# VHH binders against N-glycosylase/DNA lyase OGG1 (OGG1), part 2

Target 1, 365 residues: N-glycosylase/DNA lyase OGG1 (OGG1), of Arabidopsis thaliana (Mouse-ear cress) (q9fny7)
Amino acid sequence: MKRPRPTSQPSISSTVKPPLSPPVTPILKQKLHRTGTPKWFPLKLTHTELTLPLTFPTGQTFRWKKTGAIQYSGTIGPHLVSLRQRPGDDAVSYCVHCSTSPKSAELALLDFLNAEISLAELWSDFSKKDPRFGELARHLRGARVLRQDPLECLIQFLCSSNNNIARITKMVDFVSSLGLHLGDIDGFEFHQFPSLDRLSRVSEEEFRKAGFGYRAKYITGTVNALQAKPGGGNEWLLSLRKVELQEAVAALCTLPGVGPKVAACIALFSLDQHSAIPVDTHVWQIATNYLLPDLAGAKLTPKLHGRVAEAFVSKYGEYAGWAQTLLFIAELPAQKTLLQSFSQPINKLDESAEVNETSCDTLKP

## First folded at step 1 (VHH)

Design a14 (framework vhh_ozoralizumab_d1)
Fold by ESMFold2-Fast, scan of step 1:
Structure a14 (fold): chain B 365 residues (1-365), chain A 123 residues (1-123)
Amino acid sequence: as target 1 above (365 residues)
Amino acid sequence: EVQLVESGGGLVQPGGSLRLSCAASGFTFSDYYMYWVRQAPGKGLEWVSEISSSGSTIKYPDSVKGRFTISRDNAKNTLYLQMNSLRPEDTAVYYCAKTHYDSDYWEGNFDYRGQGTLVTVSS
């Protein structure tokens, strides 16, 4: 739901810009141009707006690879791009390895990065609402929510249910390999994500042989359901960007293998549903520790999923999904270790965190 | 298609032990959370244990914590419940169960469960 509190009139909403729409061009009819030694260009996103290690290896996408010490690469439609962020640089740089046009690649990249949404303005608002968020945001600047293609996002998160990142990545790499090969970088093969038509020609047995297990049936079932949609499956998915969150989630949950958490991931990461809260065991632990302590130790049910989502939206507003994403990143082992190494962190916050009497623990390894 | 077959129930005295087994077929057992639930005569379903697909995450309600142990053997497609220090209030039909989802989400209803195995705790 994009209007959780009509009377709140969040000024933050008027400071964010709508994402740029990428050009729609069918792959079969496109002319691809490959560049042997691509030129690097500055991207108009400072480190406070985008930090690559806090954005790409965080579980919101599995198709982007670390292709150098400071470099990440991936595909957006027919565009194969790399991003790099040098220590001491104020802005991220990008290059284009394969594309229909350099300008189309730039526009697609900015759209993919939600570049017109100001992280600084969102983080300022969240920090005013929650001192815990303010302390974490100080150390985790540039953790950005991406704007992915809905079909690509849907298939990736069907692979994610009850699974680990390494296995999800292997499964997503298999699906990716079904699409048009765009190039190789640092030993990784990069493909345009396959079309719905291409996916419809892959049998359930082929997915099982590739290690998908029970997810094979859900992927083929979802592909079939999308093909049956009047007006086309891609168009049906894109239409969910224009409806309220509850309607988008309900629609997604009609697809085989899509439960509330998977639906919320798709809604947040591809459907412009900025208040969507994907609740898994980690987010449940965060919620019961900080927002709903009376429910600590209870079993997560679909009704309680709704209560967790409501608690986040009540605390953070229209962009609660972006706030939740930072809190989730803070729980990842790499970031948790880093946060605990700081000399003056707020390690334990009491229930009065928003007032002057906030508890603050000294650093403990 | 999905089949769950429980065994190991019986009559036992208070303080005794029983081990329940559940043979699963018709789905990829190693991909799903599994549950033990029970129903005492004239009462609703009560959750008594859950275990993740890998076996690494296990949960119990306070009523059985420290007395019951859930485990699984993914190579044999079998779920187990070791019940120790049994009490008269543990008397129920015990069901092996899974939901439609591979997650730990639960709506208070289980999509798939077996025929159950009766456990009677009486002297």
Scores: ipSAE 0.000, ipTM 0.169, lowest interface PAE 18.4, mean pLDDT 81

Design a15 (framework vhh_7pa5_2)
Fold by ESMFold2-Fast, scan of step 1:
Parts: C-alpha cells; sequence; structure tokens
Structure a15 (fold): chain B 365 residues (1-365), chain A 124 residues (1-124)
C-alpha cells in the first residue's frame, strides 16, 4: 500500500500544523522592509538535500529565475529571496532582498523547499526498491520537489497546457506583474503573486491581449469559481492538503482548464500529495520502458493514466510522485547531456573535447 | 501567426498508401508535440497519432496502430503521417494539430491551433 511519511522525523512540531506557505498579504496592510545590501546566511540543507540546477529549472515553477552563475531568485508570498550554491560549499546559502521579517522569510523558504522531508531517506528507500536509483544517486542527489502556494501553482499550470516553456514563462511573468513589485535582480522584475481579489479584476479580454489565447477563459473562469467557494477560494485549495489524492484530483478537475495532468502537477507541487503522478509523453515513455512494458507503443488515455499512476505507487510507495519527478529530471535533454558528459573520459580524444566544448554552451538549464 | 497547412490527401483504393504532410510556421516547431486528428462525415473528431517535439516518443489510436507512422523533420518544420493498408473506415478530413511534448494531449478541447485539413477518401 501507500507508505507512511518517513517516521525518522517524528518531531513534536510535526503533530502541530506546520507553517504553510505564507498567504498573500493584502497590499495596503503589508509592511515591507527592503534590504540595500543583503547578507548571505547558510541554509540548513547540504548539496545532497538541495542542488539548485537540479531543482529550479525543471518545470516545477516558472517564477524562479537564474540570476547569476550559481544563483536563483524568486518570491514566496511577500518575501524576495535568492539562493546560491558555491563550488566547494556543502550547504546552500540564501539572502533576503525584501520581506515582512527576516525570520518569516527563512521559515517561508524552508517550507517552500519541503525542508522537513529528508531527500537522503527517500533516496535510500527508492534505491532499495529500484537499483537504478543507486546509479542515479551519483549525479542527481539534491533534486527535490517544492511546496508551492496552491493558487500560485494552479495559475502557473493553467498557463502550461499545450504550450512551450518560453511562452509559459511570459504568461506567468504577466500574471506575476499584477502583484506588488518587490524588487529587481539581474534584470528580472520580481512580484508578490497577486491575490485572488486582484486576479478577479482582470478581464478575459486583458488576458487575451497579453497572449493567453484560449487560456484567458480558463484563468478567469477558475478565479470566478474559487471566489464562489464558501469559506474562500484559498481556504478551499488549502483544504485539499488534508484529503486523499483521488478527492483532491477530482476537486481540482472541476475547475475550468484543469485536466488530469494539470491536477496532478498542482497536487504534487502544492498540496502535499506526494504520490501524485503527472503523466505526460516523457513520463509515459518512462512508465512503458520500466514499469508497464506490455503497453509500449500504446496511446496514453485517461484510463491508462490511472494505470501509470498505480504502477509508480506500487513500486515507490507514498512518495511515488518524488520518484517520478527524479526519473523525469534524468530524462530532460539538458540533464541527460550533463550525465553523459560527467561519465566521459577527459583524455580520450582532443577533437571530441573541442566539439563538446562548443556544444555545451547551448544546453544551459 | 501560427499556421498549419496540410497536404497529401486524395483518393486511393483499399489497401493503398498515402503520405500526409503538415507545414508549420509561426512558432518554434521542435518545442511542441504534434498530432493528427481526423473527422469522418457526420462524426466528431477522432485523435489518430501524436509525436513528441524531439521525435523520441510516438503514440497511436488502436484503430491505426501498425498501419500508420507519424514522423517529423524539425529542420524543415514539417510533420508527416505515413498511412499504409488504408481501409474505407479511414475516409476522413485529416487535421494537423499542435500540442506540447511536456503536457498530456487532449485531442479536442485543448488543441489551440490546427490547420484547415486535407481530405482522404478510400473507396473501390
Amino acid sequence: as target 1 above (365 residues)
Amino acid sequence: QVQLVESGGGMVQPGGSLRLSCAASGFTFSDYAMSWVRRAPGKGPEWVSTISGSGGSTSYADSVKGRFTISRDNAKNTLYLQMNSLKPEDTALYYCARGSEDFYDSPTEYFQHWGQGTQVTVSS
């Protein structure tokens, strides 16, 4: 069956509701403090628990930007933060550019990173269930699943349907710009994600003019549906963290433009549904190659989506969504190329090394 | 902006072959999964086949599996459908449709762009 959360972290704080990702604070009541020259602090995560290039440019979020050779920046509620991972450092470092308080920013960042979940324990468990994870551990330690705000996650993945990363990023940047501006880093503008009330004031026509196409109706329809929820739309979304996966997915699929894959992304990346399996053509190929070889060459259908999810859960347990995400990252073109380059002998052929040097410049995550 | 132009349709006898082409413009072709969808007279659209942006993954409807082959030439921004062992039941207007390799494809509601179609008629 579904494996319980790792019992090796039975802290008393885990029996008390952990701090959720901070809710969007109304702009007029918000007291922001901007830091002129932010100081860097170590984060309580080693490189095997978090590797920035294996976590942020992998399609989990479109609101975090590479703001330096070793640096990623983004916003979590009212907090604008950067993470950096220096060669030779074991721990990741962070700084706070804009925040309601430094301690609040730190807690929000650790929550966003799912820091209470031990990646080392998951890799140990997955390696026992699948020897392939032992091989991947040499190159993919520190790839982790993020814990995003559900509204922010929902709107981002509504933008993702039948779309490329460049267009998704432009659409997500447009939505982000509707919120409070928190700062600029390395030419990127950073905003607190807009409130449900702010989003409700944007017309379908305004989204269409911004290049959203048919997604304009889905976004405005979803915003309207959330506002109609008794108790509030944000509270309704957060309540899905406490229900079973099937119920969460069914609930999400009632929203305009949310199909099974989008629902699984929202569930995995924002609703603590660690066994959710977003199935796209890449995940389908992984599944048919390793878990369901009898289905190799068949078309992915809604019914077969369920079979793929069941196969991953049967093999990897309660954290099957994390295992699937790690396998998916291994199959991304940039990561495959990096993995191949890491295994290549430096001294074999000078001509090959020269060609590879030129080609590597085009494969930046 | 986005344009998809199908060609290669025509009339063939049962057991014959046709190769459909779709010329794509107005977007980065290799970033998108591409699909073929057909519509027979008096019926709704039926998904036929999908190919990932890289060409590394393909999928087919059960009704065409083993007879049709989807392929693409990213250098030429062109999608193909090789149709072998054609049956009268394959008679339909065939559409080229754009999806994305990173997303689960829905052949009706979520295709933002498709072409005007090319007619395939299989009769004796």
Scores: ipSAE 0.000, ipTM 0.159, lowest interface PAE 16.2, mean pLDDT 79

Design a16 (framework vhh_7pa5_2)
Fold by ESMFold2-Fast, scan of step 1:
Structure a16 (fold): chain B 365 residues (1-365), chain A 128 residues (1-128)
Amino acid sequence: as target 1 above (365 residues)
Amino acid sequence: QVQLVESGGGMVQPGGSLRLSCAASGFTFSNYAMSWVRRAPGKGPEWVSTISGSGGSTSYADSVKGRFTISRDNAKNTLYLQMNSLKPEDTALYYCARESVTYETDYWGDESYYFDYWGQGTQVTVSS
């Protein structure tokens, strides 16, 4: 098999300020509480607003696990939660295994899911702007862009450079294990993502011994750069939610190991930069098929990367990154095959109910 | 500071063998995947082979599989390409290239590569 020809992405020009989701204030000093036998509650989002197999196993996060036939679990700050889609339910359901408070967990989950953003309205708008979009995306409703913590997102995508999903997941699991253990579900261990302070105490050598290779230098270098920011690294990252896309990408690219595509992923998945377009060979094929047909059959060059991003933004507007995500899922046969397998009626639906307490212990004795 | 210096090129008859070397300096060699890329007259660059930083993984272009072997000696900061059963179409300038650590993966783990340093190249000519 051939490797793709080496390419570089030009800077992306912002066209309009993206709308921002309300910020979530973390509760840093509350004690963790076990739910015991978790009760399932309906979430605000119907299946057309959120389809779990189109959202979680799609490479925008590596910290959420399939913990049942129809169930995904993960952590949001100090909250350990599960989501499931039961056949016959109008909405996705959730439960809370470990949390500082049930209300805080609910609010964190809705924020994490970008629940204020109507996917149905975006899909309708994209279909108005491009009738081909409506036809191609009709059966892929519920693919949602997440609103992740920026530090957590940044570290995950630093692990992604020159790497495959299985190895990225292993590296992300190692980083996650450095944080507070919140509980175990279906054989998976779940941890609150480590703080910047905790990460700053992990040496480059420790990461190298864990199999990170050259990424060890970039993770520790980025952590050190963030620690050196006046006002704090977390605050600096969050401030990028308030600037134009081009400024956010330029700022992220000052961090060790962050190139233009990684910056676009961080911007789209954690910084409310909804017009960010991560450009790779697949996005190039989508662009030449849908937006730039005159370039069909041409080789992707560094100069053309920026043109692809501009074409998506010109056609789909402020949420061009969400449109790109839907079209990308539509074009990957492997992802469609996985989606179809996850949408099958399952005989084991009742097995997703948890009857055992999830441990929320802060530390092993 | 980063330098890549190729050697070992030359003229050889079809069916012959050549071993290319690339001496690397100015960086921690074992931290970087390394590649061989060639350019024939009148053609664009063609990727030939890549080896991971540890040497544990290798990949090859279909045109050279079974004939070429990429290897590295991290103690000597040297990259090698053993070329066997050479064909006239292997005639090209062969470059040693360091893969950038700012490489990116796509939404499903596909990769975009950027080579940040190249050697001057070494000429391989396969002719009777």
Scores: ipSAE 0.000, ipTM 0.129, lowest interface PAE 17.6, mean pLDDT 78

Design a2 (framework vhh_7pa5_2)
Fold by ESMFold2-Fast, scan of step 1:
Structure a2 (fold): chain B 365 residues (1-365), chain A 125 residues (1-125)
Amino acid sequence: as target 1 above (365 residues)
Amino acid sequence: QVQLVESGGGMVQPGGSLRLSCAASGFTFSDYYMSWVRRAPGKGPEWVSTISSSGSTISYADSVKGRFTISRDNAKNTLYLQMNSLKPEDTALYYCARETTYYDSWESYSHFDYWGQGTQVTVSS
C-alpha cells in the first residue's frame, strides 16, 4: 500500500480539468530552508584529521570552491555548507547556508568527510611501514580522502580525461548548473548536483556547445547506460560499495569513457574502495622512483597500471589509496606554497558568508 | 500559491503555426526547469520539451524536433512554445509543468510538482 501523497501545495477540493497527474516518486519530498546569516559550529576534526588546503584543491573534487582566505564551500545533496580553518583552532568549523535540516546537513558533512576513519591511526600505520612516509606526514597531516556521491563523482571524473583542473572545473560547473540552485557565495554559484533523470534530458549537442568535446558522448552514453540498469542507476552505483575492488572497477569500466584510472578515482573517492590507486603521471613517477625502480623511464600501459596498484597495496595495505593521495600531494609544485600560506598568521578573517538567491522554500522579501 | 496559466491554443490548419505561453507566479521562475507536456484525446500524457532554469539546456521529444521551439523570459516569468509545421497528430491539450528536485540519502530525484490547467490545440483541415 502506498503512503498517502504528501501535500506539496494547497489542497484543491475539486476541479473540472481532465485527470492528468504529474509523475511522482514514492520518496517523500523534503523542504529546503535557507539561512541568511549562518552560525559557525565546531566539527570535531582537528588539523591532523582534516586540513582544508590539503584536501579540497587537490583534484579529488571540482565542486568545492575557496570562498575566503580560510574558507571552502560546496554542496552535499541539498546542503550548501562552508568549512573554515583558523590557525590555533582545535577543530574545523562549519556553517549551513541552505539545507533540509541542520542535523541532516551535519550528518551528511561528516559522512562526506569520511569522519569515522581516523587519519591519525592511518598515518601512524603508514609511517611504520615506510619511514619516508613518516617524514612527509609530519608536514602534510590532514590530507583526507572524501566520500562523495557516486553519480556526482562519476560525472566529474568523466570530465577529467586528457584535461587539466581549470578546464575540468569549468565543465563540472556547467553540469552543476543543471541542478537546483541553492545559493551564491563569494561570486560562485552553488547547485545541488542534478539527478540522473535531469541529466538524461540534456543532449550530446548541448554538452558539445558547452565545450565538452568528445566527453559529451561519454557523459550522455553513461547516463543512458545507468538509466537502463534494473533497480535504477543510482542504486547500481551504490551497490559497488559492497563488492570487491576488482569487481567494482570491472563494472565501472563497462560505462562509456571509463578507463582504469577514471574507475580507480570513482572507486576511491565514492565507493569505499580504500585500496584503489588512480595512476596518473605523478603517481607513475612516484611508483617508478620509489616502489618500482626497474620501470623507471618506461611508458605506462594498462597492464602496468595493475602492477603499480599492487606495489602500493603491498607497501601500505588496505588503505593504500589514502597513502598514495598524500604522496601525490607531496609532489605537487604548490605544496610548499600551500603549507606556507596555511601556517601564516591571519591578519583579517573573512566575514560570514550569506546566501543570495536560492531555490529553497524560504519566503522571499 | 504556485500558479501556471497556459494560453495561445486554438484551431489551426495542417502546416500552420501557434505560439503557446505559460504565465508563472508564486515562485522564483528563474530557479526552475520548465516543461511542456501534452495529452491527445484518448491517450496518456506525452512529454514534449524541457528548458533549464537559465535557458542554456533544451530537450525535445523526437516527434516535435525541428518543428517546435521552447524558450523562456525570466524577466517576465513566462515560458513559450513556438509550434511550426503543425500536424493533425499534434492535436492535444498542452500543459505547462514545473520540475523540482528533492533529496533522500545520497540520491537526488526530479519530478513534476505543479501543472497548469492546459490549453487546447486542434489541428484540422
Scores: ipSAE 0.000, ipTM 0.120, lowest interface PAE 20.5, mean pLDDT 79

Design a3 (framework vhh_ozoralizumab_d1)
Fold by ESMFold2-Fast, scan of step 1:
Structure a3 (fold): chain B 365 residues (1-365), chain A 123 residues (1-123)
Amino acid sequence: as target 1 above (365 residues)
Amino acid sequence: EVQLVESGGGLVQPGGSLRLSCAASGFTFSDYAMYWVRQAPGKGLEWVSEISGSGGSTKYPDSVKGRFTISRDNAKNTLYLQMNSLRPEDTAVYYCARGEYDYWSDEPYFDYRGQGTLVTVSS
């Protein structure tokens, strides 16, 4: 198939199509209100349902910051909020720094936290299917999958390819800074995530100057592809919440720079695709350790990562992505140290095992 | 739908050169980072080169750095690997691959790879 040769016509004399003027519903813009001394309110989520250090600094989002010893802050649309969780006060509390209304901020926050999904019920089900999961869940309660805006999630994970957390965070902060500034907390600047229209006005060269490298072309290409979608790019992304996982992943993979791992992250973290499994080297190691031991030592291929996803779904069911998320968090360096301190078994058998430890002194005076 | 077809493998003497090609179809080639990976007899897959979608950035492991050069022609949807100063330990099946990196480990994983082309370095 040959491409039709483009023909430029200098004549402006053409038949215009009949004008269509569908009615639009005018919406008055609500003003943003900043709170000088924010009040803290309970969210009615206990530590079993949400534990902040197991949810926010775990790589599912890069836009939330630790703004105090027990506090995390971030933006959800036009709402700048903080969450805090005190030891001995198991319930999570929140405050609103900037918002169109306090009630809309509360509703947006509960939606963002997937608050309608009972984590306790999921952990009970997973623990019955996997005793190892039950043991890990006892020490990692409240590791929750967030429900992010799909555009915001997509752009964040396009930044993740061939990159480390510190660089991803800098790139995501740059994109965030293109949106409306909502406030500053503990030295961090917070912005409403830019609209698709705002992103479309940023050039590839501007992203390259900001250090995005080859990712600059992926971001601008994806923004252009979304703008070309009938009915709008945001609506197209949201429609993927209503299709089967395989269809959602296939649709996402048509976007520049979106491979299966990025697609699975977007599907799990923003598209209600609770069985999506982002397969990275940690998930691969977890899978080969106890789900697929015959594949230990092999490298990932299209067949193998598909097989890993199928193994997780076979074991954990419809919410396999949530189970995978806890197992992934258990492999993070900060959590591994904590788990090792808790994983020492109490002698429950008549026989006791001797523990031989060899210490290496790496610091010689 | 996505297809990657390698060519250019063969028998070569130590110190010799070979150029591998990979014809890509079924996706927008210029929007993806591309990789060459190899598998020696009885061993696992080893990454040997990476190139960004634009061709502006390339990476190599120490085992081939200075000897192998990855390049691409986005107008022809073709990936290349120029292999110089070949050694017996370079004997492997070479695969063209599309993929991305794990942000936690900085290691590549691949969503598609071709059938491979055999390179034998022997006298």
Scores: ipSAE 0.000, ipTM 0.150, lowest interface PAE 15.8, mean pLDDT 80

Design a4 (framework vhh_ozoralizumab_d1)
Fold by ESMFold2-Fast, scan of step 1:
Structure a4 (fold): chain B 365 residues (1-365), chain A 125 residues (1-125)
Amino acid sequence: as target 1 above (365 residues)
Amino acid sequence: EVQLVESGGGLVQPGGSLRLSCAASGFTFSSYEMYWVRQAPGKGLEWVSEISSSGSTIKYPDSVKGRFTISRDNAKNTLYLQMNSLRPEDTAVYYCAKSPTYEDSYDWSTAFDIRGQGTLVTVSS
């Protein structure tokens, strides 16, 4: 039996220790090498450990794009990478388009994919705790929780509140474009995520002009709060990987625009808080169907958010957030028809460009 | 009351052509990405084509690329699939599907919303 990734990382003090996550390199200090015809290499993750269409277009990140029928591309720090998964190939393959080092890119990718955590072992444990989970998992293998940079994750989910996917993607693309351009794939532009310093040079007015609406104040306020942290905002965020979930959530909720649901998303997707449960209307529907049937048909209230999280953790344990992620994917219409092996390229960019924002939607004219 | 009604299937010889249609109602057709998917006897669903809401972005898998053409008429709420150079392996029930509705959440859809009975395409000599 393989041991799950420990919650505690080596870098837990101000004393320099090797990071589990690769650091984002400032533009002036990095040498970038761009590859015109990248070579594909196997990644040691089978379809049961990673299925791309069950992992990337699932609301964990808005910075990865479907760049081919079987291909997803995105950036991890200074590394621009693609992943592909062919029908008939058991393992995922990757290539590097732009990087400071090919070896650094590989290590960053494995870290980003939480590759040290055995999905098969987690699913076996969940199936023992809930036989219904075992039946769902039989059809939906490879739904994996990512390990993102906390600043990237925080800014993305500040864009997500009371918003639709097309507008979230447009706003996240705007923020991404403030960083160093690394390359273009299939008509998408890819950028290294901007530094706190770069973000601090963008005014609230500039974000408002870019269509962020009321979220402009949250993003600038959060950037300012992070810059004010003793020891640095990035280090403060990374330190939340070493504390208990309740402390991490409480800390995140001190930031402008971060409520409990947004905090839980950041905790689960970037802070190694594997029991975090982001509760929205979808997760509420799942909870009342699977864990709290006595509440079926009731409306979600703020008081019930905590009860939902408690129910998931009680049922699935330390990795309850990973179990919640699979159950969420299982409720998507295509997965109910057993289409989990086919990647669906949903692109709303041209639709969002044609429609003016209204105050009834999340963006204003 | 979302409805998707497929038509245009039939029996055709290898190398032949068929044009499938999908009549959509009950939603704002011009606001949704549309798909064609198929299911061969005893097999799972296979994605065949997609088209953006405006019609400007179109994608195909290698199995049909160069032979099939997806198009839409937003004024008529109709999706089309022109199928040329048909092969026995194209034999399947063909469904049109809409992109699922996005919610005010972090919800990301990988899904097809299939509503109709489909239209049978049989390629045989």
Scores: ipSAE 0.000, ipTM 0.157, lowest interface PAE 12.1, mean pLDDT 80

Design a5 (framework vhh_7ubx_2)
Fold by ESMFold2-Fast, scan of step 1:
Structure a5 (fold): chain B 365 residues (1-365), chain A 123 residues (1-123)
Amino acid sequence: as target 1 above (365 residues)
Amino acid sequence: QVQLVESGGGLVQPGGSLRLSCAASGFTFSDYYMTWVRQAPGKGPEWIATIYSGGSTMRDDSTKGRFTISRDNAKNTLYLQMTSLKPEDTALYYCARVTEYSSDWYEGSMDVRGPGTQVTVSS
């Protein structure tokens, strides 16, 4: 099927026009403050709004680490934070290890968690649109889609194509180490994600020596392409939060190494494109089982990924990507096994996550 | 019927250039990702590049920027522009249609291949 172009709507280009903005004026950096023994504070997010094991080890991000039996830690800009959730607690708690400001860290964390979006309201809406959703999703209600920095998200998912989780994590850790060191938690080193300028100083050969393979060329190519954007690469990426999904995906696909699935991941996880559907064989099986039964047994083609996305959006609306993420998790028996293993000490979970040879898509939402 | 036919191969001197073409028929070419694969004598198939319906590409690092995949949806034709050819590039070159979105960058996703066009690089 050829993609129609309605007369009343503008034609969709494979490229997005960057805004014509003056160069960003450098802002003076504030001093980083480290807390030797951080205090824990409650977040106003109950277990049905956020469940850490259903959110962080699901392939949305590779920069957050399980730093305790019930604890996850990561960086958001200059802020190093931890989240903690006991099985019997009503709400998640957080602490700040390193920050320019404790209040700025709290606000950044809530933004990163998409805290303004009510999961309870979304689950109610999805369940009204599909009663089967309410039954399948009962034990997965705390699964949130994160709101990551687009550059961090882009580089992480460039590492993810045709790759396994252990290798993706190693590659992402290498990139992360190029940024400012913020602290160490439970033997893990945490860094502020490097700037475009810092990334531009790393050669393709250096990435290849670090084990990136063919992805080395695409990372350096993408960094160069972003630096060439009028108004700046970060500003160009952020502008994709304000356009329609089709335009955002088309824009991302102009970058070296970014295909439609990788573009959909970036759009869903960092660009407020809540209807983005990253299509893989599991999502195809979900779609043919629930939304497109006439196509059951047919082979997924690139043309059909658009039909899958449309089916989810037609059923679940503006937040179809969140509904798809939950249904994907619910259909994976391995994910249920993984969730049970999250009750184990961190070293056992890390060993199982690192050793298991799976497709790069096994734990992705 | 679905068919892919390659052309443009031949004998070329080291350092030379060739442009391969792949004519598609029997399906809506613009709806599919397309790929180029080569097979050298005594070796298994080697993936070179994949191009999406919209023109975005993924290429193998081993080609080192010497090969460019492109498409013309109006002509139902896939191209591979090869420059700075080396004796190691001697192989039978195939075009193929990609079926699986999750694996559109590797050979395992292909459902239809052409008969191939021979490229020989020798003095």
Scores: ipSAE 0.000, ipTM 0.251, lowest interface PAE 13.2, mean pLDDT 78

Design a6 (framework vhh_7ubx_2)
Fold by ESMFold2-Fast, scan of step 1:
Structure a6 (fold): chain B 365 residues (1-365), chain A 126 residues (1-126)
Amino acid sequence: as target 1 above (365 residues)
Amino acid sequence: QVQLVESGGGLVQPGGSLRLSCAASGFTFSSYAMTWVRQAPGKGPEWIATITSGGSTMRDDSTKGRFTISRDNAKNTLYLQMTSLKPEDTALYYCAKDQSYTISEDYGDTYSFDYRGPGTQVTVSS
């Protein structure tokens, strides 16, 4: 699929009433608070609603790190948080290392996890539409699509074109390091994602020197384009949560370096566009095995991209992107290995190792 | 024409060391980030390290304690110093100026590498 024409963006305002004036945030001079030893609290999400190894190391985000045998850590705005999933616990637990307030961190985390969406209901619906999905989902429940900040998501997926996960992660780490340092956990540095203003002060040459190659011009071009948006770039991106998928994708494709696949990733992972289908060669192979067996052995072409997306949406409906994500995970060897590991019983030695996970970078020097 | 020619590979015993070189021509070497990538038989390409035009390095955590990437802009040469080699380091090692094509993005393929050189074979065996 070709990029939409630059004039596609004005049509988005017809879907949702734009604000009469640019949105302004009240001046909030809230200080960051850190603790030496954060307390762990339960989340309302059971293992079938959230399974950390099926959610975080799956290529939907590159800013969350495995910081322990059962622990993942990352930042959501000014909040540095960890999640852990102990065998035998009913629910996932979290702690807050650095935040403007504990309540704000909890609310931000639940929003980030799409906690209002029931995986049990989605898996039931998908299994009714496709009995094969029910068989695959038996051991894959808890694979959740995250609700990321759109700027963070956009910059991460601009790094993804013609690239591998390890290198994308190093490039994303570089961008993250431009933001406010919030803490270190298990040897990883964690930063609040840089503001659009901060990113606008980084030259194309600086990104090229950092190893971004041709992606440097896309990042700087996209940052400049966002700053030119009426009401501000962040508000423009957030407005795409309120339009139809077709309009959101068309709008995103006007940005430098955003093709249809990258646009679908941004739409699915940050813009509440639950039917978005990012199609790459891996998804093509899954689609021909699962939905379109008559096309098995055919070469993926631009014409067939639309057919793959259409087939998933026709089969799974409004949340087709979530179904596609689970089917992708089910077919990858690395995820199959993780599933076997997660299904195995653990012993007392594995449980004892968890004592070393209690840490906070703001422990007094 | 951009050309990259790798050398310095060979057979080495576990625990040994090798220094790989990549001779670059056909572009302004000092202006580009350079990368080392390896590919083991039957497996996909694995990124090892990138060095920027300014000399800053980005490295894969699994090898960064044993492998060091460096460059000599006067000689248009990229290096990879490898120590404490293990059997699992056995692979064909390539140097890359980075991916040169974005055509696959329109078709949804995001995992592509542009290899200009033939690579240099590293075999770690007793």
Scores: ipSAE 0.000, ipTM 0.237, lowest interface PAE 13.9, mean pLDDT 78

